# Designs tried in a protein design chat: VH-VL binders against Probable inactive ribonuclease-like protein 13 (RNASE13). Part 17

Target 1, 136 residues: Probable inactive ribonuclease-like protein 13 (RNASE13), of Homo sapiens (Human) (q5gan3)
Amino acid sequence: MDIKMQIGSRNFYTLSIDYPRVNYPKGFRGYCNGLMSYMRGKMQNSDCPKIHYVIHAPWKAIQKFCKYSDSFCENYNEYCTLTQDSLPITVCSLSHQQPPTSCYYNSTLTNQKLYLLCSRKYEADPIGIAGLYSGI
Key: E = the ipSAE of ESMFold2; O = the ipSAE of OpenDDE; V2 = 0.75 times the mean of E and O plus 0.25 times the DockQ between their complexes.

## First folded at step 14 (VH-VL; framework fv_romlusevimab)

Design q4 (from n6 with heavy chain K57R; at its last look DockQ between E and O 0.58; V2 from the best seeds 0.58)
Fold by ESMFold2, look of step 14:
Structure q4 (fold): chain C 136 residues (1-136), chain A 124 residues (1-124), chain B 108 residues (1-108)
Amino acid sequence: as target 1 above (136 residues)
Amino acid sequence: QVQLVQSGSELKKPGASVKVSCKASGYTFTDYAMNWVRQAPGQGLEWMGWINTHTGRPTYAQGFTGRFVFSLDTSVSTASLQISSLKAEDTAVYYCARSSYLDYWNYYHGMDVWGQGTTVTVSS
Amino acid sequence: SYVLTQPPSVSVAPGKTARITCGGNNIGSDYVHWYQQKPGQAPVLVIYRDSNRPSGIPERFSGSNSGNTATLTISGVEAGDEADYYCQVWDSSSDHYVFGGGTKLTVL
């Protein structure tokens, strides 16, 4: 695994939290293209991730969801919890209309509960996102 | 150095059981999942499933939920595959292979280190 | 079940480029891994996540994945590249790894 791509609180805060949501200038290629280009440059990563989730909520509010996690997510090898509240989230998805190596993203803003990864069972830091809850 | 060393080849009769061991060295055993892969003579690779090396919870591929049991001994960094009620069709090379858990971007990175393989032969 | 389709064999002259395909419905939305297996040996990971090389794999090995086809490309093919090659994905609908049927590369 790429060390910069591993699950952890540093990657999570840097890559997945944007509050208040940054407004990029109109005429740029959209929110996700600006965000993903900046983050890939900062992390010195040339990959084009196929999907990325960004939460638009205060860090302190997100931290509260990891005060207790009662599940273990085997595929991540990490503790996890379903958030009690829906959160404003941008989903960045790699565009199929352009070559994948161009790193061109579509942006979708949604409000959903998510599966949050936590560093331990109690009084933990949030460290990643396993996915979105699809049961409405 | 990262290495997976498997137990020696086995010759068995139908109806017997076999246990294939896979000992890991050179890395933190519980940081990687352990996979089992079967290759019958002249055939391709077939994923049998994996075991979470931290929790000991196995996941079996379709077709491997009956007579196949994955287990661990984390005190000696060893994963094991037990096959019961052996049939002639179980004749194959069995590989252990480690893989990373899901990364930050929700992707797997493949199986980067493999054991040398253990040949199990079932004949009457 | 999700099926990955590979040609059973590919023949390439020494020094030329080999291209081994892996077909799957919308496989371009998955990450593809490639393994080399020489006779009597365990498989070796040669490409992961479509186009990345593990340490120790020569730069002449490359990969691509778009639409319904992933491709392993070996430039400057050498006799030592004769092997079976397998593609692999994680199928999220079944939560299983899936291997392709394998391709025998012959260097003549």
Scores: ipSAE 0.578, ipTM 0.848, lowest interface PAE 1.3, mean pLDDT 88
Fold by OpenDDE, look of step 14:
Structure q4 (fold): chain C 136 residues (1-136), chain A 124 residues (1-124), chain B 108 residues (1-108)
Amino acid sequence: as target 1 above (136 residues)
Amino acid sequence: QVQLVQSGSELKKPGASVKVSCKASGYTFTDYAMNWVRQAPGQGLEWMGWINTHTGRPTYAQGFTGRFVFSLDTSVSTASLQISSLKAEDTAVYYCARSSYLDYWNYYHGMDVWGQGTTVTVSS
Amino acid sequence: SYVLTQPPSVSVAPGKTARITCGGNNIGSDYVHWYQQKPGQAPVLVIYRDSNRPSGIPERFSGSNSGNTATLTISGVEAGDEADYYCQVWDSSSDHYVFGGGTKLTVL
């Protein structure tokens, strides 16, 4: 695995995996706001991403989905896979922003299958989330 | 310098075919998707589709299937648009434009580099 | 289908601020890009992802996007800013880039 892929996997783990999930009161905005602030800092990006997904499952449980990826997500120009199982996730969606760098997010906890981006076709690690599976 | 250079203007008769080329330079060709945009005289910009420069898979917008074919020659960093069975309504300027693939943030970044355009005129 | 609505034309005096709107259903949830096209020239990306300026684009150009309206703002308008401006969105439902109809900015 090249350095770029390692960085991608590391960043994904850091930014998109939270297991076990920290328990917050319902409606608490601090989770996504804090996470996105950290993410923006980590990525050195002042933009307010409109959506971000956090997976609340063990890393190894997520990695297995990318071990054998037979699909390619053209829009990302990366290999990808649909998780066989639904995963507990938090969806951080941008509520509003205040220029230049204040981002405020809503959080939604749900269970869904995910389209994972994988570092390569085989024996790969997750490096991103392409989106949620819209089907059952 | 990053640039896209397109082939010259074309004058064709109805029913003929035309192939417009777009040569990229100054960057890694396969790092960006190549889009095609049509602009009829006095009209707005119309997205025709794009081609993945790594896999070669084209995606055509609605209305641009059948007679329109995107292709690549990666050895010379060139994307091409072929239009067959030309019609008068195909008269337009055709642009190639690169766009980023979705990044970690799931962002598209628009079309940041454009060719100079190729005028295709279809007339009897 | 996703439709982006732009005013056909906007006029502004030199030195003043021009605002070009791009309307779309819940467009604030999408990323909007803006292009400038001068007569006989290829389009130039002037704003990407709502409010970001590519390298080489003057700070006079700014963008915002919320609700049902994205706006390209050009402060201190110069004669050279006279051009057609197009907004653009990637429509994930159709997997299409969609352009607005374009706005002709006239500098009076």
Scores: ipSAE 0.595, ipTM 0.870, lowest interface PAE 0.8, mean pLDDT 92
ESMFold2 (binder alone), look of step 14: mean pLDDT 91; pTM 0.935

Design q5 (from n6 with light chain S51N; at its last look DockQ between E and O 0.59; V2 from the best seeds 0.57)
Fold by ESMFold2, look of step 14:
Structure q5 (fold): chain C 136 residues (1-136), chain A 124 residues (1-124), chain B 108 residues (1-108)
Amino acid sequence: as target 1 above (136 residues)
Amino acid sequence: QVQLVQSGSELKKPGASVKVSCKASGYTFTDYAMNWVRQAPGQGLEWMGWINTHTGKPTYAQGFTGRFVFSLDTSVSTASLQISSLKAEDTAVYYCARSSYLDYWNYYHGMDVWGQGTTVTVSS
Amino acid sequence: SYVLTQPPSVSVAPGKTARITCGGNNIGSDYVHWYQQKPGQAPVLVIYRDNNRPSGIPERFSGSNSGNTATLTISGVEAGDEADYYCQVWDSSSDHYVFGGGTKLTVL
């Protein structure tokens, strides 16, 4: 049985890149509630992911970080690199869970370096985000 | 058919060593991490750590960093646990169990396939 | 040091509903996995990521997780459900899996 969510550049671009940042119409309960509802429908996934990161930068700027990956992230079984620059991101955090109806998310816009997952060591595509740089 | 088959039970004296093997079949061995779980008699499950099956790099839980060694032979899809300087307190059933690596949402999906367990008994 | 607390035992009559709790500080922010272990057997994953059933697990097994408590629910309990049940999370602060202490389900 394969219960993994696929890591790949197509999914990463679709799910984690929003540039320029989309404005949702009136009636949305915040950026992340609109975004996460769209993404759950697109992925046909009834789970409420606990956290999700969205980068608000041009794809070309994000791709450059995976031209050379200096590390291997054992927990992901993927190459990874710390971005040299902080990026504008929205952090979508699940604020409470109501399985039969809806998932409610807090939206936090911030600027931070990221640990990017890359499909290989050299000339790779970004395929995911391993986490944010804590500085510690 | 996805399965993990472990080596047979062992009876050992204190101070000896033991090696428990875990042979995987029915899936791509390097696509899943391999975990080791201990269960002492009448006790609950205790995670000992895991090994990345692509790189061979182990991670040990606290309390398992000294006498416990995880290893691989990927040519035969086998993970192994070696316990040196055996103590009476090492008497337990030892399980191997596969788990996914972190997914796109940064979550693990638990341990979906387990070996049958290997009983290691340490007595004088 | 992240600790998952389970009741040591739960008794339920056949055909009734069993509820097994797993307590942890803010456990609702983690995904919880549940394992069934029958005597002399290896554990079997029965619920993953709070409320998902692996293929082959009956629909009478369900899970929930919010606040400080995750719950495994077994409706229509059968004698064959007698087992120990363990909850589990991944503790990201330690990069370790953590198991609960286990709950013995008795069907009487």
Scores: ipSAE 0.518, ipTM 0.831, lowest interface PAE 1.5, mean pLDDT 87
Fold by OpenDDE, look of step 14:
Structure q5 (fold): chain C 136 residues (1-136), chain A 124 residues (1-124), chain B 108 residues (1-108)
Amino acid sequence: as target 1 above (136 residues)
Amino acid sequence: QVQLVQSGSELKKPGASVKVSCKASGYTFTDYAMNWVRQAPGQGLEWMGWINTHTGKPTYAQGFTGRFVFSLDTSVSTASLQISSLKAEDTAVYYCARSSYLDYWNYYHGMDVWGQGTTVTVSS
Amino acid sequence: SYVLTQPPSVSVAPGKTARITCGGNNIGSDYVHWYQQKPGQAPVLVIYRDNNRPSGIPERFSGSNSGNTATLTISGVEAGDEADYYCQVWDSSSDHYVFGGGTKLTVL
């Protein structure tokens, strides 16, 4: 695995995996706000991403989905895979933005299958989330 | 310098075919998708589709299927648009434009580099 | 289909601020890009992802996007800013880039 892929996997783990899930009161905005602030800092980007996904499952449970990816997501120009199982996730969605760089997010907890981006075709690691599976 | 250079203007008769080329330079060709945009005289910009420069898979917008074919020659960093069975309504300026693939935030960044455009005139 | 609505034309005096709107259903949930096209020239990306300026684009150009309206703002308008401006979004439902109809900015 090249350096770029390692960085991608590391960043994904850091930014999109929270296991075990931190407990917080329903409606608490601090989780997503804090996470997105950290993400923006980590990525050195002042933009307010409109959406971000956090997976609340063990890393190894997520990795297995990418091990033998046989699909390619053209829009990302990366290999990808649909998770066989639904995963507990937090969806951080941008609520509003306050100039110059304040981002406020809503959080939604749900269970859904995910489209994972994988570092390569085989023996790959997750490097991103392409989106949620819209089907059952 | 990053640039896209397109082939010269074309004058064709109805029913003929035309192939517009777009040569990229100054960057890694396969790192960006190549889009095609049509602009009829006095009209707005119309997205025709794009081609994945790595896999070669084309995606055509609605209304641009059938007679329109995107292709690549990666050995010379060139994307091409072929239009067959030309009609008068195909008269337009055709642009190639690169766009990034989806980033970590799952969003596109628009078309940041454009060719100079190729005028295709279809006239009897 | 996703439709982006722009005013056909906007006029502004030199030195003043021009605002070009791009309307779309819940467009605030999408990232909007803006292009400038001068007569006989190819379009130029002037704003990407709502409010980001590509290298070489003056700070006079800015963007915002919320609700159902995205706005391209050009402060201190110069004669050279006279051009057609197009908004654009990626419509994930159709997997299409969609352009607005374009706005002709006239500098009076």
Scores: ipSAE 0.611, ipTM 0.874, lowest interface PAE 0.8, mean pLDDT 92
ESMFold2 (binder alone), look of step 14: mean pLDDT 91; pTM 0.942

## First folded at step 15 (VH-VL; framework fv_romlusevimab)

Design s1 (at its last look DockQ between E and O 0.43; V2 from the best seeds 0.00; counts 0 for: pae O 3.6 > 2)
Fold by ESMFold2, look of step 15:
Structure s1 (fold): chain C 136 residues (1-136), chain A 125 residues (1-125), chain B 108 residues (1-108)
Amino acid sequence: as target 1 above (136 residues)
Amino acid sequence: QVQLVQSGSELKKPGASVKVSCKASGYTFTDYAMNWVRQAPGQGLEWMGWINTYTGKPTYAQGFTGRFVFSLDTSVSTASLQISSLKAEDTAVYYCARSSYLTDYWNYYHGMDVWGQGTTVTVSS
Amino acid sequence: SYVLTQPPSVSVAPGKTARITCGGNNIGSDYVHWYQQKPGQAPVLVIYRDSNRPSGIPERFSGSNSGNTATLTISGVEAGDEADYYCQVWDSSSDHYVFGGGTKLTVL
């Protein structure tokens, strides 16, 4: 069994849910830089992901969206659903104004609906985010 | 041992059809997409599309939506490419290649990490 | 459509470093995969997600991706590295994988 794949499929809660939103020290390089540095250390992975979404809502509320997911997302090979409500989300995006090896992130806090990926294997638990809803 | 083994090379006349098979082993077949890639003589790689091995639903690249049909037999972990009404321009090597699906970064995302050996289809009068 | 531009050929002396580029508008925002294809053989994945090496690929293969250019770097080039090299991305707007045109690496 590919242990790196198993870790990836189990990590959504740890990597993408931060509720209530944690504070970082004054003068820190922003929310995303602290969070992404922690996550890279936890994953023992030096890669700098190009984009990462963090949901600031209780896990049980997120799980409920997936319990009755209404479609299958072929390109992701998982069930998916558009969340009924907008959620507080931080978008961490890798800065293009600095060398990619610096892993410097811009943080954007927003309230949007999102496309939630729901496991075909793990009792419909949320396992990822396909993107944000960009319609009006 | 993850492996893709394709059917043997084919010599065909224009107007005939051909089915290229690709048998997978050493992994859970329905966890990865199956891609088809064409390489005409002296040319580069051309993505023809993929098939979702969990649902059986194909996606065809532009230019491959007519005479080309992807199919599966999941009971024997086999993907197939059928080409009907063969034309001389169908002469090429056809590869199957597995890939991950689109997942978030933290789910181990990779490109086409395992390829079949290729099947040469030659269409001549 | 999203086009990946590679030089048709690159020549490098044995033991030196080869750099093969893949140009695309804002390609630094995409994950780039690289494949090696030797004559008469199937392609082999040598770099995935910009800079990651599959098991069995020597450490002298490395990759980078920023701005409009991804680069495959092969240090300590050997005669056995002569091959065609293709970059690839998934283009979400078309739901297509896209290959670059390929670069022939010669070692002389």
Scores: ipSAE 0.595, ipTM 0.846, lowest interface PAE 1.4, mean pLDDT 86
Fold by OpenDDE, look of step 15:
Structure s1 (fold): chain C 136 residues (1-136), chain A 125 residues (1-125), chain B 108 residues (1-108)
Amino acid sequence: as target 1 above (136 residues)
Amino acid sequence: QVQLVQSGSELKKPGASVKVSCKASGYTFTDYAMNWVRQAPGQGLEWMGWINTYTGKPTYAQGFTGRFVFSLDTSVSTASLQISSLKAEDTAVYYCARSSYLTDYWNYYHGMDVWGQGTTVTVSS
Amino acid sequence: SYVLTQPPSVSVAPGKTARITCGGNNIGSDYVHWYQQKPGQAPVLVIYRDSNRPSGIPERFSGSNSGNTATLTISGVEAGDEADYYCQVWDSSSDHYVFGGGTKLTVL
């Protein structure tokens, strides 16, 4: 696996997996805001992504879906697979109201199947989420 | 310096063929999809399709199948548009424009951030 | 097919704020990009992903997207801002980029 894919996998693990899900006090609205702030810092980018997905499952449980990723998603220019099982995820959606110098997000916890991007055709590592099964 | 440089203006007769080239420089050619956009005189922008610069697979928009062919020469970082059986209505400026492949990652969904200068194709009897 | 609706023209006095709308069914759920095209020139990306400015684009340019309407806002309009502006979206249903019809911004 090339360095680009390794970086992709590492970033995916760091930015899109939170297992077990960190629990905050009731009423705390900073889960996605904190995560996305961290992400912006990590990626050294000030842009505000419209949506971001966080999976709350063990790495191995997610990785197994890329074992037989024989499909190639042309639009993403990556191998991809649909998870056979629904996974618990937090969806961070960009709010329409934004502070001048930060990104504000809403968070939604749900269980859904995911389209995973895989580092290669077989025996691959997840490197990203293309979207939810129901669509982006 | 990231840029796309297209071939020069073309004047063709109906029924002829034309090939417009788009040479990329300043970036890794295969990291971005190459789009083709048509603009008829006094009209708006029209997406013709795109080609995966890594796999070479073209995707044509509705209305641009058959006579339109996207191709690559990756050795020289060049994408090409060939139009066969030219018609008067093919008279337009044709643009190549790069776009990131569509992912949820930060570096994608940036639109078409680099454009060629355009190639005017005039079809006249 | 996905249809993006723009007003054909918008007029604004120098120094004032111009707003160009792009309508689409639930467009707020999509990334909207905006392009500026001056006469005889290639389009230039001025806003990507609803509200982000590429390097070199003045802060006077901003974008928003909510519900069924995306908006390109140009504050402190200058004579040099006179151009055609196009919104764009990727339609995942058809796997097509879709452009709006374009809006001619006239600086009075």
Scores: ipSAE 0.058, ipTM 0.744, lowest interface PAE 3.6, mean pLDDT 90
ESMFold2 (binder alone), look of step 15: mean pLDDT 91; pTM 0.936

Design s2 (at its last look DockQ between E and O 0.46; V2 from the best seeds 0.00; counts 0 for: pae O 4.6 > 2)
Fold by ESMFold2, look of step 15:
Structure s2 (fold): chain C 136 residues (1-136), chain A 125 residues (1-125), chain B 108 residues (1-108)
Amino acid sequence: as target 1 above (136 residues)
Amino acid sequence: QVQLVQSGSELKKPGASVKVSCKASGYTFTDYAMNWVRQAPGQGLEWMGWINTYTGKPTYAQGFTGRFVFSLDTSVSTASLQISSLKAEDTAVYYCARSSYLKDYWNYYHGMDVWGQGTTVTVSS
Amino acid sequence: SYVLTQPPSVSVAPGKTARITCGGNNIGSDYVHWYQQKPGQAPVLVIYRDSNRPSGIPERFSGSNSGNTATLTISGVEAGDEADYYCQVWDSSSDHYVFGGGTKLTVL
C-alpha cells in the first residue's frame, strides 16, 4: 500500500464526502462555513481554500466511477473521469477572510456531473475533484 | 536532498542549436512537473512552459510553441530543453524548476519549490 | 493575458519592514507564490499559497492576499534580504504560470 495514495483517498473521503448531507445549525455561518471550519480544525491548518467541492452521495457509488476512469488529466497528474450521472454537490467558495473567524464561504447546492481524480498509484480510488461539467 | 543540476553554459552562433539538460535527484521524478523559465539579461522571469514527467506531454507558453522543445529521459531522471535556429534574442539564463501539479489546498500545492542553478546561453556573432 | 504589476523598486532601512505589492484583477481569488532572487543566483521560493513559508524561510517573511493586491512583508530587514522579488500565480483560464515584473529591494 502506497502511504501517500492511502492518505490521499482517506483525506478525500473525510473532506469531500458528506452523505446524507449534514444539517448544520442555522445562523450566519451556513453549510460551508460550518463544514470548512470543522475541516480546518481537523487538518490543523489556518489557511482558507479558495474553493471546495462536497459530494452528497454514498462513497461506494463514487468509488465505482473511478473503476471505469477513461482519461488522464495532465495538469493534475492523475487519471480522471467524468461522472456518468449528475450528483448532488455543494460548492463552497471563499468570499473573504476576517479575524477571528478567519474565512467566510458562500454555499451553492447544485446537481451536476463532475470530473473525479482517480489515483494512478493505488486501486484507482477517488482522491479529488478537478471541476464541474458545464454542458454548454 | 532534493536537487536539480543543469548542464553547463553555452556560447553559440546564430542558427545553431542548443540542448540544456536538468537532472533531478532526491525525489520521485514523475511526481512533480518540470518547468522551464527564461531570464534575459537585466530582465524578469518568464515562464516558458512545463512538461508532465509521468506522461512526457509538454505545455508551452505563448511564444514558445515553435523552436523550443521539452523532452524527458525518465531512466536518468532528466528533463531537457532544446532550442533550434538560435537568435540573438535567445541570449538568456534558462532555469528548470519543479512544481506540484494542480490540486486543491488539501493536496500539496507548493509553486516552484526547487530550482536548477541556471544555464546561460549566449548567442553572438 | 493576465498581468501582475509590481513596483520596480522598494527601499527600506535595516531593521525596518519592507512591503512589496503584486497587483492583479481579483488576485485575492488566486494562490500567490513569491520568489527571492539574488544577483547571479536562481530564484528561491519564500512564500507559497499566499501566506505559507517553506522550510528554512525565516518567520519574518510573511504574505497576504485579498481583493486586487497580494503583499510580501519582510520584517526586521537585513542586508542579506537585498534581492529581486517576483510574485507568481497559476492562471487557470490559460493553464499558464504568470510572473510579475519583479521588485528590487534595496537595504540602506
Scores: ipSAE 0.525, ipTM 0.831, lowest interface PAE 1.6, mean pLDDT 86
Fold by OpenDDE, look of step 15:
Structure s2 (fold): chain C 136 residues (1-136), chain A 125 residues (1-125), chain B 108 residues (1-108)
Amino acid sequence: as target 1 above (136 residues)
Amino acid sequence: QVQLVQSGSELKKPGASVKVSCKASGYTFTDYAMNWVRQAPGQGLEWMGWINTYTGKPTYAQGFTGRFVFSLDTSVSTASLQISSLKAEDTAVYYCARSSYLKDYWNYYHGMDVWGQGTTVTVSS
Amino acid sequence: SYVLTQPPSVSVAPGKTARITCGGNNIGSDYVHWYQQKPGQAPVLVIYRDSNRPSGIPERFSGSNSGNTATLTISGVEAGDEADYYCQVWDSSSDHYVFGGGTKLTVL
């Protein structure tokens, strides 16, 4: 696996995996806001992604889905696979109201299958999420 | 300096063929898809399709199948558009423009951030 | 097919704020990009992913997108802002980029 894919996998692990899911006090609405702030800092980018997905499952459980990633997703220019199982996922959706220098997000916890981007055709590592099975 | 430089203006007769080139520089050619956009005189922008610069697979928009062919010469970071059996209605400015592949990270979904200067193709008897 | 609707023209006095709309069914769920095209020039990306400005684009340019309408806002309009503006989305259902019809911004 080339260095680009290694970086991709590392970033995916760091930015899209939270297992076990961090628990916050009741009423706390800062999960996605905090995560995305961290993400922006980590990537040194001030842009606000419209949607970001966080998977709450062990790395190995996610990695196994890329074992047989024989499909190529042209739009992503990466190999991809649909997870066989539903996974607990937090969906961070960009709010329509934004402060000048920050990104505000809504958080939604759900269980869904998702399309994983994989680092190669077989025996690959996850490097991203193309979307949820629901079509997003 | 990231830029796309297109070939010069073309004047063709109906039925002839034309090949417009688009040379990329300042970035890794295969990291971005290359789009082709047509703009007829006094009209709006029209997406013709794109080519995957890594796989070489072209995707043509509806209405741009058959006579339109996207191709690559990756050795010189060049994408090309060939139009065969030219018609008067093919008279337009043709743009190449790069776009990120559709991924979920910041460097994707950015639209077409770099454009060629355009190539005017005139089809006249 | 996905259709993006823009007003054909918008007029604004210098120093005022111009708003150019782009209508589409549930466009708020899509990334909207905006391009500026001056006469005889290639389009220039001025807003990407609804509200982000590329490097070199003045802060006067901003974007929003919600519901069925995306909006390009140009505050403190200058004579140099007179141009055609196009919205764009990627339609995942057809795997097509779709442009709006364009809006001619006239600075009075």
Scores: ipSAE 0.029, ipTM 0.711, lowest interface PAE 4.6, mean pLDDT 89
ESMFold2 (binder alone), look of step 15: mean pLDDT 90; pTM 0.933

